# VHH binders against Type II restriction enzyme MthTI (mthTIR), part 39

Target 1, 281 residues: Type II restriction enzyme MthTI (mthTIR), of Methanothermobacter thermautotrophicus (Methanobacterium thermoformicicum) (p29565)
Amino acid sequence: MSNLLQAIMNIKSIQERNLGSYKGVQDSKNRMNQMGVTLEVFLKDAFCNTFDIENKDLVYSEYFSYLGNQNNPPDMILKGGDAVEVKKITGIKTSIQLNSSYPKSKLFVSDSRITEACKNCEDWEVKDIIYAIGTIPNRVLKLMFFVYGDCYAASPSIYQRIVEEVKGGLHSTGLEFSETNELGRINRVDPLGITDLRVRGMWIIKHPIKVFKNIIPPESIKNNNFNLIALMKAEKYKQFPKKDRKRIEAEDNIEVTDVKIKDPDNPAKLLDSVLVRYDEI
Key: E = the ipSAE of ESMFold2; O = the ipSAE of OpenDDE; V2 = 0.75 times the mean of E and O plus 0.25 times the DockQ between their complexes.

## First folded at step 21 (VHH; framework vhh_brivekimig_d4)

Design z2 (from n4 with T104K L105F; at its last look DockQ between E and O 0.54; V2 from the best seeds 0.00; counts 0 for: pae E 4.5 > 2)
Fold by OpenDDE, look of step 21:
Parts: sequence; structure tokens; C-alpha cells
Structure z2 (fold): chain B 281 residues (1-281), chain A 119 residues (1-119)
Amino acid sequence: as target 1 above (281 residues)
Amino acid sequence: EVQLVESGGGVVQPGGSLRLSCAASGFTFKSYWMSWVRQAPGKGPEWVSRISGKGSYTYYADSVKGRFTISRDNSKNTLYLQMNSLRPEDTALYYCARWIYGDKFDQSSSQGTLVTVSS
């Protein structure tokens, strides 16, 4: 069984950071999309330690219970483990667009955005979710940021309230609506009655490097080096196998430190958390 | 219980050097960023230097950069501050603290060590 600590160690063990020439990924005409796909493959390989293996699909089937598509979260689920949402960005200053869904503190089997295949991929109700955010300027992975949803996103009720408020506002217009899983579907918006309007939410969340600036000194991020950062609750870290914790803590170039972060639901409260940092020299 | 005990302070002439030590107990030392903070008479606390758990990252206030060196020995649970080229403006009570969050430090049971730079 794989986990985030193993993935981090595997990433550290390889030197390849150029995703433009990453093995196993076909070159696409859409370069932006290509980097996202490549990042996903890169991360699969990280979790499975398959960077140098030719028959990756067989190994993937052993480690993952679910491999998703670009349209539905999550991108992957580790067998008996965490869900992973992969996000590619070009710069630290860029916010992250979430695919028509609000940020998730955790992944629930009842989530309307996940596929039936995902729901049935194994016996689960709730999973922790890792946002794997890769900053890839010019096809080179410069920053890999892993943050667990419960460190990053508020409770679902917070976002759902907003959804309901927006829906309420839309419905107050007196326009004709159809039932939808989106924010709204307005029928016959033109005089001919031939046009419908789908109202979809695009959620945008700040890059975690900005969100957690209080525990990640900006000056510690070096532009010329690959940086790996992982953030999780202290309780989550303690749930990892002891062998994996010992392994990562023994690495000279990896810093595992206890930190406090603001509770996403209540900034007045602090959460005990663990920050993992690896910077290539 | 978290304990931080500073030592090494004293009176020194301008241009002189001191080495401060902080003995830590009651927590996993290597798992915390450690910091030196100082407070001059009549002034608020000022951050001086910070070091990561394994010492891979060190940071300094502009006022001490190039003159002070922070280090740690995790085998001894000890934090150090080498202060060179001391100036009168460096006169302060120096505290050892765990870095917790942003500008928040834990100085549990810390009494500080007094550094006086005077001719």
C-alpha cells in the first residue's frame, strides 16, 4: 500500500523535473493540457515508484482503486488510502481553478460530482483528499505542493451555504428554471425560446504557498530549485506507517516539523499540523 | 513541560563577540523551528534569527545579518547564537523560542539571557 510519504521519498529519489519530455506521455497539441496530464502520470509514478518501469498499468492497478478522468474528481484513489486531486499551474501567483466544485476538506462517497465507478471502486464512505499542486513553468516542475483538504478547505457546509444563496438569488429573478445539479438552468432566455443558459460555478482557491505563508517563509522558496512541500494535520501524520515516518524523518534533506495552521472553519483556532519540506540543492 | 533555558549573555565591548546557548527540554527538539528573539529596554520584542528542525534553513533579521549565526545541535537539544561584531543597539534580553506560527513564538519557561554591549 502506498501513501504520501512514500510518494515524497520516490520523488526525491529521481532527478527528472522536466515534464516536457516525461516518458510514457504522448505529445499533445494542447501544451497546457499536456502538462496537466503529464503531472498526473508523474504523480502516479511517484505513488507506485514506477518512474523507470515499462508496464506501468499493471502496477497502477495494484496501487490504485480508482483512476479518474479530467471531468470528475478525484484524479486517483489509493487502495485503502487517500484520494488525490491534481492541479497544474504555471506560477505561484496564479490561483487554482477547481472544476465546478468547491474545495473539499474530505471526499465523500455521496458527492454528486464523483462517478459511479469511483463510488464503487472499493468499500468507502469518507476519504482524506490530497490536493497535489504542481507549479510547472516552461514544462519544468518547480514546486510540488501536497496539502490535505482538511488543512486547506472549510467544511462542506460553508461552501454549500454559498451555493444555496446563489441559487436563491437566481430563482428570485422570476426566470424559468429547470432542475439541475448546477447553480441553475434557465430556459428560453431569448424571444424565440431557443436558448437556454446553464449557470455553473467556477471556484477559485489561492495557491497554498500564499495561504500558508505564515509557516512557509517566502524567502525559503528558491526559484532555481525544485521544492516539495507537504502539509497535513498532526493526527494524519501519525496514522502513516511507522516505517514510512522513520524513513522520511531520517533523510537529511527533508525537514519534518510541527507547525500550527489556522483552522479552515475558524481562523481563531489553530490546528496542530506537520510540515514536510524538501528542497533540492 | 516545555523548558527553554538561555545562557551565555554578559557585558561586552562594541565589536566584541558572544555565544548564546539555549537548552531545550520537554518536547521533540528536532521537530521544531527554533528562534532567537530579543527585547531591548523600552522596546517590543524583535525577531533575530530562525532555524529549521535540521538546520537546513536559517534566516536573520536585517539588523543582524552577516554578524550573527544561528545553529543547533539536535543531539544535545541545544540552540546556539553566535554574535559577532556586537553593537550597542544589540543590547537586549535574548530569548530562545519555538517557532509556532508566523510571528508567534513559544517561550515557555524562558527567562532570557541579558546581552549588554557598552564601552
Scores: ipSAE 0.764, ipTM 0.891, lowest interface PAE 0.6, mean pLDDT 93
Fold by ESMFold2, look of step 21:
Structure z2 (fold): chain B 281 residues (1-281), chain A 119 residues (1-119)
Amino acid sequence: as target 1 above (281 residues)
Amino acid sequence: EVQLVESGGGVVQPGGSLRLSCAASGFTFKSYWMSWVRQAPGKGPEWVSRISGKGSYTYYADSVKGRFTISRDNSKNTLYLQMNSLRPEDTALYYCARWIYGDKFDQSSSQGTLVTVSS
């Protein structure tokens, strides 16, 4: 089976073969969406080591228990392994749009946004989730940031309390409400009763480069051709197979560093974490 | 207990060279990026150079590029700074630091070594 450490080593391998930055398809109307699809293929190939293989779908089916669609998280689930949510942006420091879904520290089988196919892809209750955030200015991948949800997002109760308070505020009005999975839907807001207002969460989270600037030496970003950064809790790193940990720690030009990060639930506390770097200068 | 002990400072003439050492103990040296920081008389701390855990990546402040070379020997738990073509403006207290959460001066782990460049 595959995991993040194997994906990192596969990305290093393809980058060393002078394929350089993974490039998207040019389109006159919607370049950002196409870059995201391209990043998803890049990541599937990273986990499966299929960058230059025909009939990728056969290999994908052997490594993934679930491959997602555009509006349902996650984008992929590794057999017996982690879930992955892919985000693409054009700026190195640009905030990440999460839209109607607040950020997740873990993926639960009970999460309201996952499909029945995702719930039934394996026998599971909770999975670690990787936010795989690619920065693709001018159709060239410049930064690949992997961050586990439990390093980046607060516990669900933090967000759920906010959602319930906002819903409570909306329901305290005299407006006509209907049931919805959104924050609210207010029907017939005009005198003719022909206009509805949809109230949706538009969740935005700060880019990991900004969130973790105190553990990423600033000069290590400025002049590099490509940066790969992966952040996980120390306990997660120890859960990877010993073979994979030994391999990545021995890889030339991969740096594995013990760091501390603020607990997303309580910034007064620091968490022991591991930062993995592969930089091309 | 984390310890960082600097040595190798002294008085040199402009154009001279010095090699600073930082002996590290009390932690897994190779797991951390290391930095050299200097503080000139009457000024605040200035970052000088940084090196990754394995030594794969080295970085320098613009003021020292081409003159200073950072290195490390992980078998000896020692960080080095080779300083060539020294100038009077390089006069400062030099100390090493771990990169864990910024280059905050760790008062208990570093004393510094004084470099004076004068005629």
Scores: ipSAE 0.265, ipTM 0.666, lowest interface PAE 4.5, mean pLDDT 83
ESMFold2 (binder alone), look of step 21: mean pLDDT 84; pTM 0.848

Design z3 (from n4 with I100F T104K L105F; at its last look DockQ between E and O 0.68; V2 from the best seeds 0.00; counts 0 for: pae E 2.8 > 2)
Fold by ESMFold2, look of step 21:
Structure z3 (fold): chain B 281 residues (1-281), chain A 119 residues (1-119)
Amino acid sequence: as target 1 above (281 residues)
Amino acid sequence: EVQLVESGGGVVQPGGSLRLSCAASGFTFKSYWMSWVRQAPGKGPEWVSRISGKGSYTYYADSVKGRFTISRDNSKNTLYLQMNSLRPEDTALYYCARWFYGDKFDQSSSQGTLVTVSS
């Protein structure tokens, strides 16, 4: 079974052996996608250690219980392990679009945005979720940031209150509505009854490099050719197999250190956390 | 109880050298990045240098780059700052700090060590 620590070590290994093979990591929607790998494929290969394998499908089926995409989240679920949501950023943007899905501290099987195939991929009720955020300004992966949802997103009740208030406001207008997973759908808004209005959420969250600037020294980012950063609660780190923890702690040029972060539900509280770094200067 | 004890300060002439030490106890030293911070009389604190837990990465303020070298010995729980080609503007109280949420200079048990560069 694979996990984030194994993926980090596999990324270090491929970066040291053949950086040219993955300098062209591209958006899956790019017309040049067939000329290089996407961030999603790069990450699948990182979890499975399949960067150098021609026929990857058998290995992927051994490691993942679910493979999704942008329209069928999450992007992947590791067998017996974490869910992973992949986000790609190009240019100098400091925010991440989450569209109609507010950020998740954890993934629940009851989540309205996931498919029945995802709900049935294993016997599960709740999973930790990793936001895997790649910054690819010029077809080269410059920053790979892994952050667990419970370090980054508030509890779901905070977001759900806002969703309920917005839906309630729309329904109080007396307009004709239909059921939707969107914030609202208002039908037949014109006298002929031939025009509908869709109301969609556009949830946006700040990039973790900005959110966690107090634990990521700016001098450690500014001039590097590649940065890998992973952030998790200390209790999550301890849940990884001891063998994997010992191995990553022993890796040359991987720094596993203790930090504190603000609790997403209460910034007056600090959470014991682990920061993993692999940087190429 | 977290303790940081600086030593090695003193009076030197311009162009001279000093080696500062910081003895750490009460926490797992190798698990933290460490910093040197200095404060000249009547001025605010200025970050000088930072080193990662294993020492894989070192960083310097532009004002000291090429003259100062940060290092650590995790077997002795000790942080070092080798200061060469000292200038009068390097005169300050020097503190080590454990880095875990910004530089926690004021929350450490650090007392600082005085470096005076004058002729």
Scores: ipSAE 0.463, ipTM 0.784, lowest interface PAE 2.8, mean pLDDT 84
Fold by OpenDDE, look of step 21:
Structure z3 (fold): chain B 281 residues (1-281), chain A 119 residues (1-119)
Amino acid sequence: as target 1 above (281 residues)
Amino acid sequence: EVQLVESGGGVVQPGGSLRLSCAASGFTFKSYWMSWVRQAPGKGPEWVSRISGKGSYTYYADSVKGRFTISRDNSKNTLYLQMNSLRPEDTALYYCARWFYGDKFDQSSSQGTLVTVSS
């Protein structure tokens, strides 16, 4: 089974950072999304250590229980392991657009947005979720940031409350609504009754490099080199296989440090966390 | 229990040099950023320098940049601060601290070492 520590080690082992020429990626119809697709493939290869392998599908099937689509989270699930949501960003100053879903602290099998295939991909109720955020200016991966949802997102109830409030406001208008998983669907908004209005929420979350500035000094980010950062709760780190922890801790160019972060549900509380840093020289 | 014991302070003339040491115990030393903080009489604590767990990253306050060098020996659980070209304004009690969040430092069980720069 693969995990984030293994993926980090695999990423470190290769020097390829130009995703514009990344092998094994089929040209997407939409060039705008090409880098996102490529990043996803890159990450699959990172988890499977298949950067140099041509026939990857068999290997993917061994390591992943679920590979998602563009419309439903997550992007991938490691067998018996974490879910991964992949996000491509062009700059560190740019916020992350979440696909009509609020940030997730964890992935639940009961989530209405996940597919049946995802629900049934293995026996699971709840999974940790990794936000894999790649900053890719000019087709070059400059920053790979892995952050677990429970370090990054508040509890679902926080966001759900907002959703309910917004829905309530919409429904107070007296307009005609249909049931929807979106914020609202308004029927027959024109005199002919031929037009409907879908109200969709677009959730935007700050880049983790900004969110965690208190544990990631800005001056520590080297602009000219590839940077890899991973952030997780201390308890999560301890759950990784000992061999993987030892391996990553033994690397001269990887810093594994104990840090504290604000609790996403209560900023007055600090959480014991582990920060992994790798900068290419 | 976390313990940090500083040593190496003393009285020096302007332009002189000192090397401070901090012996750490009670925690996994290599897993923490370490920092030197100083407190001058009548002033609040001032951050001086930081170093990452393996020493890959080092940072300095502007006031000491180019004059001070932070280093560590993880095999000995020891933090160092080489201070060159000392100035009267460097006079302070110097503390060793763990860094783990923002501008907050853990100076648990630290007594500091006094550095006095005077003619």
Scores: ipSAE 0.811, ipTM 0.912, lowest interface PAE 0.6, mean pLDDT 93
ESMFold2 (binder alone), look of step 21: mean pLDDT 84; pTM 0.852

Design z4 (from n4 with T104K L105F Q107Y; at its last look DockQ between E and O 0.52; V2 from the best seeds 0.00; counts 0 for: pae E 6.5 > 2)
Fold by ESMFold2, look of step 21:
Structure z4 (fold): chain B 281 residues (1-281), chain A 119 residues (1-119)
Amino acid sequence: as target 1 above (281 residues)
Amino acid sequence: EVQLVESGGGVVQPGGSLRLSCAASGFTFKSYWMSWVRQAPGKGPEWVSRISGKGSYTYYADSVKGRFTISRDNSKNTLYLQMNSLRPEDTALYYCARWIYGDKFDYSSSQGTLVTVSS
């Protein structure tokens, strides 16, 4: 049974053995005979402690109930544990593409974007979701940011209200519509009636370094060899096994800090949270 | 209940050294990132240095980098600032502070210690 705290400890271990030289992470979508590992493989190895193991698939099957694809969230589900959505970007100035799916505070089995295999991988209704965001400016992982959805994304109703408002605006135009799960599908928009327009959401979200700049001193990320940052609600941190919490809190080079973050649903309110840092300078 | 008591200030010549101390009580010292801030006459507070809870990470303002060293002893609940190669521009009232959120510093319980660099 693996969790984020164990993954952090495993990343620290491999980084220390390699002096921050785990630099082979590459974009899996375009990989063809390339050297190195994808961010997805790196993260699977982090959760399973399989960085140096030949037969990884056997161990992966022991720890994951679901391993996904590029088209559907999530990328992985830990057995009896959290869902993980992996995002790879080139820099902290780059917003994160979420495409047709608005950001998720939690993952629900009823989510229209998850596969039947994902729905059936366990007996579950709702899971915490980790956005695992790797910043890889020149094919070298420089920043690994783990942020739980309920620290980062607003409640679904906020996004759903926007979707409904946009759909309502499109329908008020008097154009010919067909039923769709997208924002709209407008038929026969040209004089010959041979052109349809699909209207879909292309959701983006700011990099968590920008969102959480008030709890991450900018000098602490500016020139470091590697940064690992994890952010979760205090109540989530307390749900991890006491053994894992005591282990990570005892590590010399890991800082576990009580912080407050703005509530994604209401920025006037603060949430008690835990920030975990492992930095290589 | 939170108490931060600075000491070690004084008058030194340019190029001299001082070591500031800050005795902390009334809170779990090792759980907080700590900072030194300074306030020169007629100026607002200026962040000088920061250290993580365990001391794993230290950070400095560009104006003091290479000359000042922040440290802490969690067994004695004490924060330190070693100041070398002091300049007249370092003249200020120095506060130790808990770093809490953003650019805010909690030094409301701090009295500060005066450092004067003059010949």
Scores: ipSAE 0.076, ipTM 0.564, lowest interface PAE 6.5, mean pLDDT 84
Fold by OpenDDE, look of step 21:
Structure z4 (fold): chain B 281 residues (1-281), chain A 119 residues (1-119)
Amino acid sequence: as target 1 above (281 residues)
Amino acid sequence: EVQLVESGGGVVQPGGSLRLSCAASGFTFKSYWMSWVRQAPGKGPEWVSRISGKGSYTYYADSVKGRFTISRDNSKNTLYLQMNSLRPEDTALYYCARWIYGDKFDYSSSQGTLVTVSS
């Protein structure tokens, strides 16, 4: 089984950062999304250590229980392991757009947005979720940021409350609504009754490099080099196989440090966390 | 129990040099950013320098940049501060600290070592 520590080690082992020429990626119909697709493939290869392998599908099937689509989270699930949501960003100053879903602290099998295939991909109820955020200016991966949802996102109830409030406001208008998983669907908004209005929420979350500026000094980010950062709760780190922890801790160019971060649900509380940093020299 | 024990302080003339040491115990030393902070008489604590777990990252306050060098030996659980070209304004009690986050340092377990720069 693969895990984030293995993926980090695999990424470190290769020096390819140009995703514009990344092998094994089929040309997307939409060039604008090409880098996102490539990043996803890159990450699959990172988890499977298949950067140099041509026939990757068989290997993917061994390591992943679920590979998602563009419309439903997550992007991938490691067998018996974490879910991964992949996000491509062009700059560190740019916020992350979440696909009509609020940030997730964890992935639940009961999530209405996940597919049946995802629900049934293995026996699971709840999974940790990794936000894999790649900053890719000019087709070059400059920053790979892995952050677990429970370090980054508040509890679902926080966001759900907002959703309910907004829905309530919409429904107070007296307009005609249909049931929807979106914020609202308004029927027959024109005199002919031929037009409907879908109200969709677009959630935007700050880049983790900004969120965690207190533990990641801005001056420590080297603009000219590839940077890899991973952030997780201390308890999560301890759950990784000992061999993987030892391996990553033994690397001279990887810093594994204990840090404190604010609890996403209560900033007055601090969480024991582990920060992994790799900078290419 | 976390212990941080500083040594190496003393009286030096302007332009002189000192090397401070901090012996750490009671925690996994290599897993923490370490820092030197100083407090001059009548002033608040001032961050001086910090270093990452393996020493890959080092940072210095502008006031000491180019004169001070922070280092660590994880095999000995020891933090160092080489201070060159000392100035009277460097006079302070120097504390070894764990970096917690942001501008927060934990030197509650430290007694500090006094550095006096005077003619």
Scores: ipSAE 0.803, ipTM 0.910, lowest interface PAE 0.6, mean pLDDT 93
ESMFold2 (binder alone), look of step 21: mean pLDDT 86; pTM 0.866

Design z5 (from n4 with T104K L105F Q107V; at its last look DockQ between E and O 0.46; V2 from the best seeds 0.00; counts 0 for: pae E 7.4 > 2)
Fold by ESMFold2, look of step 21:
Structure z5 (fold): chain B 281 residues (1-281), chain A 119 residues (1-119)
Amino acid sequence: as target 1 above (281 residues)
Amino acid sequence: EVQLVESGGGVVQPGGSLRLSCAASGFTFKSYWMSWVRQAPGKGPEWVSRISGKGSYTYYADSVKGRFTISRDNSKNTLYLQMNSLRPEDTALYYCARWIYGDKFDVSSSQGTLVTVSS
């Protein structure tokens, strides 16, 4: 079974092999050539350690219980493990588009936006979700940020209350409404009654570098050629197999650090968390 | 109770060297990034150097790069700053600080160690 700690170690390994290969073999390969695949494929290979394998589908079927589509969350689910949502952006100043789905602290099988295949991929009710955010300026992966939803998103009830308030406000206008999956659909808004207005959620969230600037020294981002950062609650870290925790803690170039973050539900409360870093300077 | 005790300061001639130490207690030292911060007479605090929990990553202010070396010994709960090629402008009160929750420096638990570089 694969997990985030294994993926981090596999990313480190492929980065080191490519650097060593570049030094020993004088060709024109660079990180851009290594990123000739989508970020989603890169991440699947990270979880499965399949960067160098031609026929990956057999290995993927061993490690994933679900591989998704562009229209429905999540992008993947590890067998017996976490869900992963992949986001590609060009820079740390750019907000992340979540579109019609508010950010999720956890993934619930009852979520109306996931597919039947996702609901049935395992016997499950709730899963931890990783937002895997790749920052790729100029076609080069510069920052790979893994953040668990319960470090980053508030509880669903907070967003659901906002949705209900918006729907309530629309209904109080005295306009005609129809049943919809959207936040609102207002019919016949013009005197002839021939124009309808659709109201849709366009959820966005700040880049985790901006959200967690208090635990990430700015010089550590500016000076490095590649940064990998993973953030999770301390209780989540302890749920990983002891073997994997011991292995990643023993890696010379990986830093596993205790930090505190603000609780997304209550910023007056601090949560014990673990920050994992692998930086190429 | 978090406690940071700096030592190793003194008076040295330009071009000289000093090694500062910081003894830490009251927290799990290896779990925290540590910094050296200095405050020259009449100026505000200035970040000098930072080191990750295992020591894998070190960072320096431009004014000290190539002259200062930060290190740590997690078995002794001790942070170090090796200062070489000292200049008069390095004269300051030097503090070690635990880097936690933002860029604010927690120097309230220490008195620092004075480094004076003069002929």
Scores: ipSAE 0.042, ipTM 0.530, lowest interface PAE 7.4, mean pLDDT 82
Fold by OpenDDE, look of step 21:
Structure z5 (fold): chain B 281 residues (1-281), chain A 119 residues (1-119)
Amino acid sequence: as target 1 above (281 residues)
Amino acid sequence: EVQLVESGGGVVQPGGSLRLSCAASGFTFKSYWMSWVRQAPGKGPEWVSRISGKGSYTYYADSVKGRFTISRDNSKNTLYLQMNSLRPEDTALYYCARWIYGDKFDVSSSQGTLVTVSS
């Protein structure tokens, strides 16, 4: 069974950071999404330690219970483990687009946005979710940031309230609506009655490097080198296999430290967390 | 119980040197960022220096940069501050502290060691 600590170690073990020519990724006709796809493959390989393996499908099937599609979260689920949402960005100053889904503290099987295949991929009700955010300027991975949703996102109720408020506002217009999972679907908006309007939410969340600036000194980020950062609750870290914890803690160039972060639901409350830092020299 | 015991303070002339030590106990020393904080008479606490768990990252206040060196020996659970070229303005009670976040440090478990720089 794989986990984030293993993935981190695997990433560290390889020196490949150029995703432009990453092996196993077919040239997509859509160049704009190519780096995102490549990052996803890279991360699969990280979790499976399959960077140097050509026939990866069998191994993937052993490590993942679910591999998603472009339209539905999550991107992958580790067998018996965490869900992973992959996000590609070009710069640390850029916010992360979460499409029609608000940030998730956890992944629930009851989530209407996940597929039936995902719901049935294994026996689960709730999973921790890792936001795997890769900063890839010029096709080179410069920063890999892993943050668990419960460190990053508020409770679903916070976002859901906003959704409901917006929906309420839309419905107050007197326009004709159809049932939808989106914010709204307005029917026959033109005189011919041939056009419908879908109102979708685009959720944008700040890059974690900015969010957690209080525990990640900006000066510690080396622009010319690859940086890997992982952030999780202390309780989560303790749940990792002891062997994996020992392994990562034994690495001279990896810093594993206890830190405090603000509770996403209440900034007045601090959460015990673990920060993992790896900077390539 | 978390304990931080500072030592090495004293009276020195301007331009002199001191080495402070902090003996830590009651927690996993290597898992914490450690810091030196000082408080001069009539002033609030001032951050001096910070070091990561394994010492990979060190940071200094501008006022001490180039003069002070923070280090740690995790095998001994000890934090150090080498202070060179001391100035009268460095006179303060120096605390060893666990770094919490940002500019916040926990000095509640520390008694401090007094450094006096005077001619």
Scores: ipSAE 0.764, ipTM 0.893, lowest interface PAE 0.6, mean pLDDT 93
ESMFold2 (binder alone), look of step 21: mean pLDDT 85; pTM 0.849

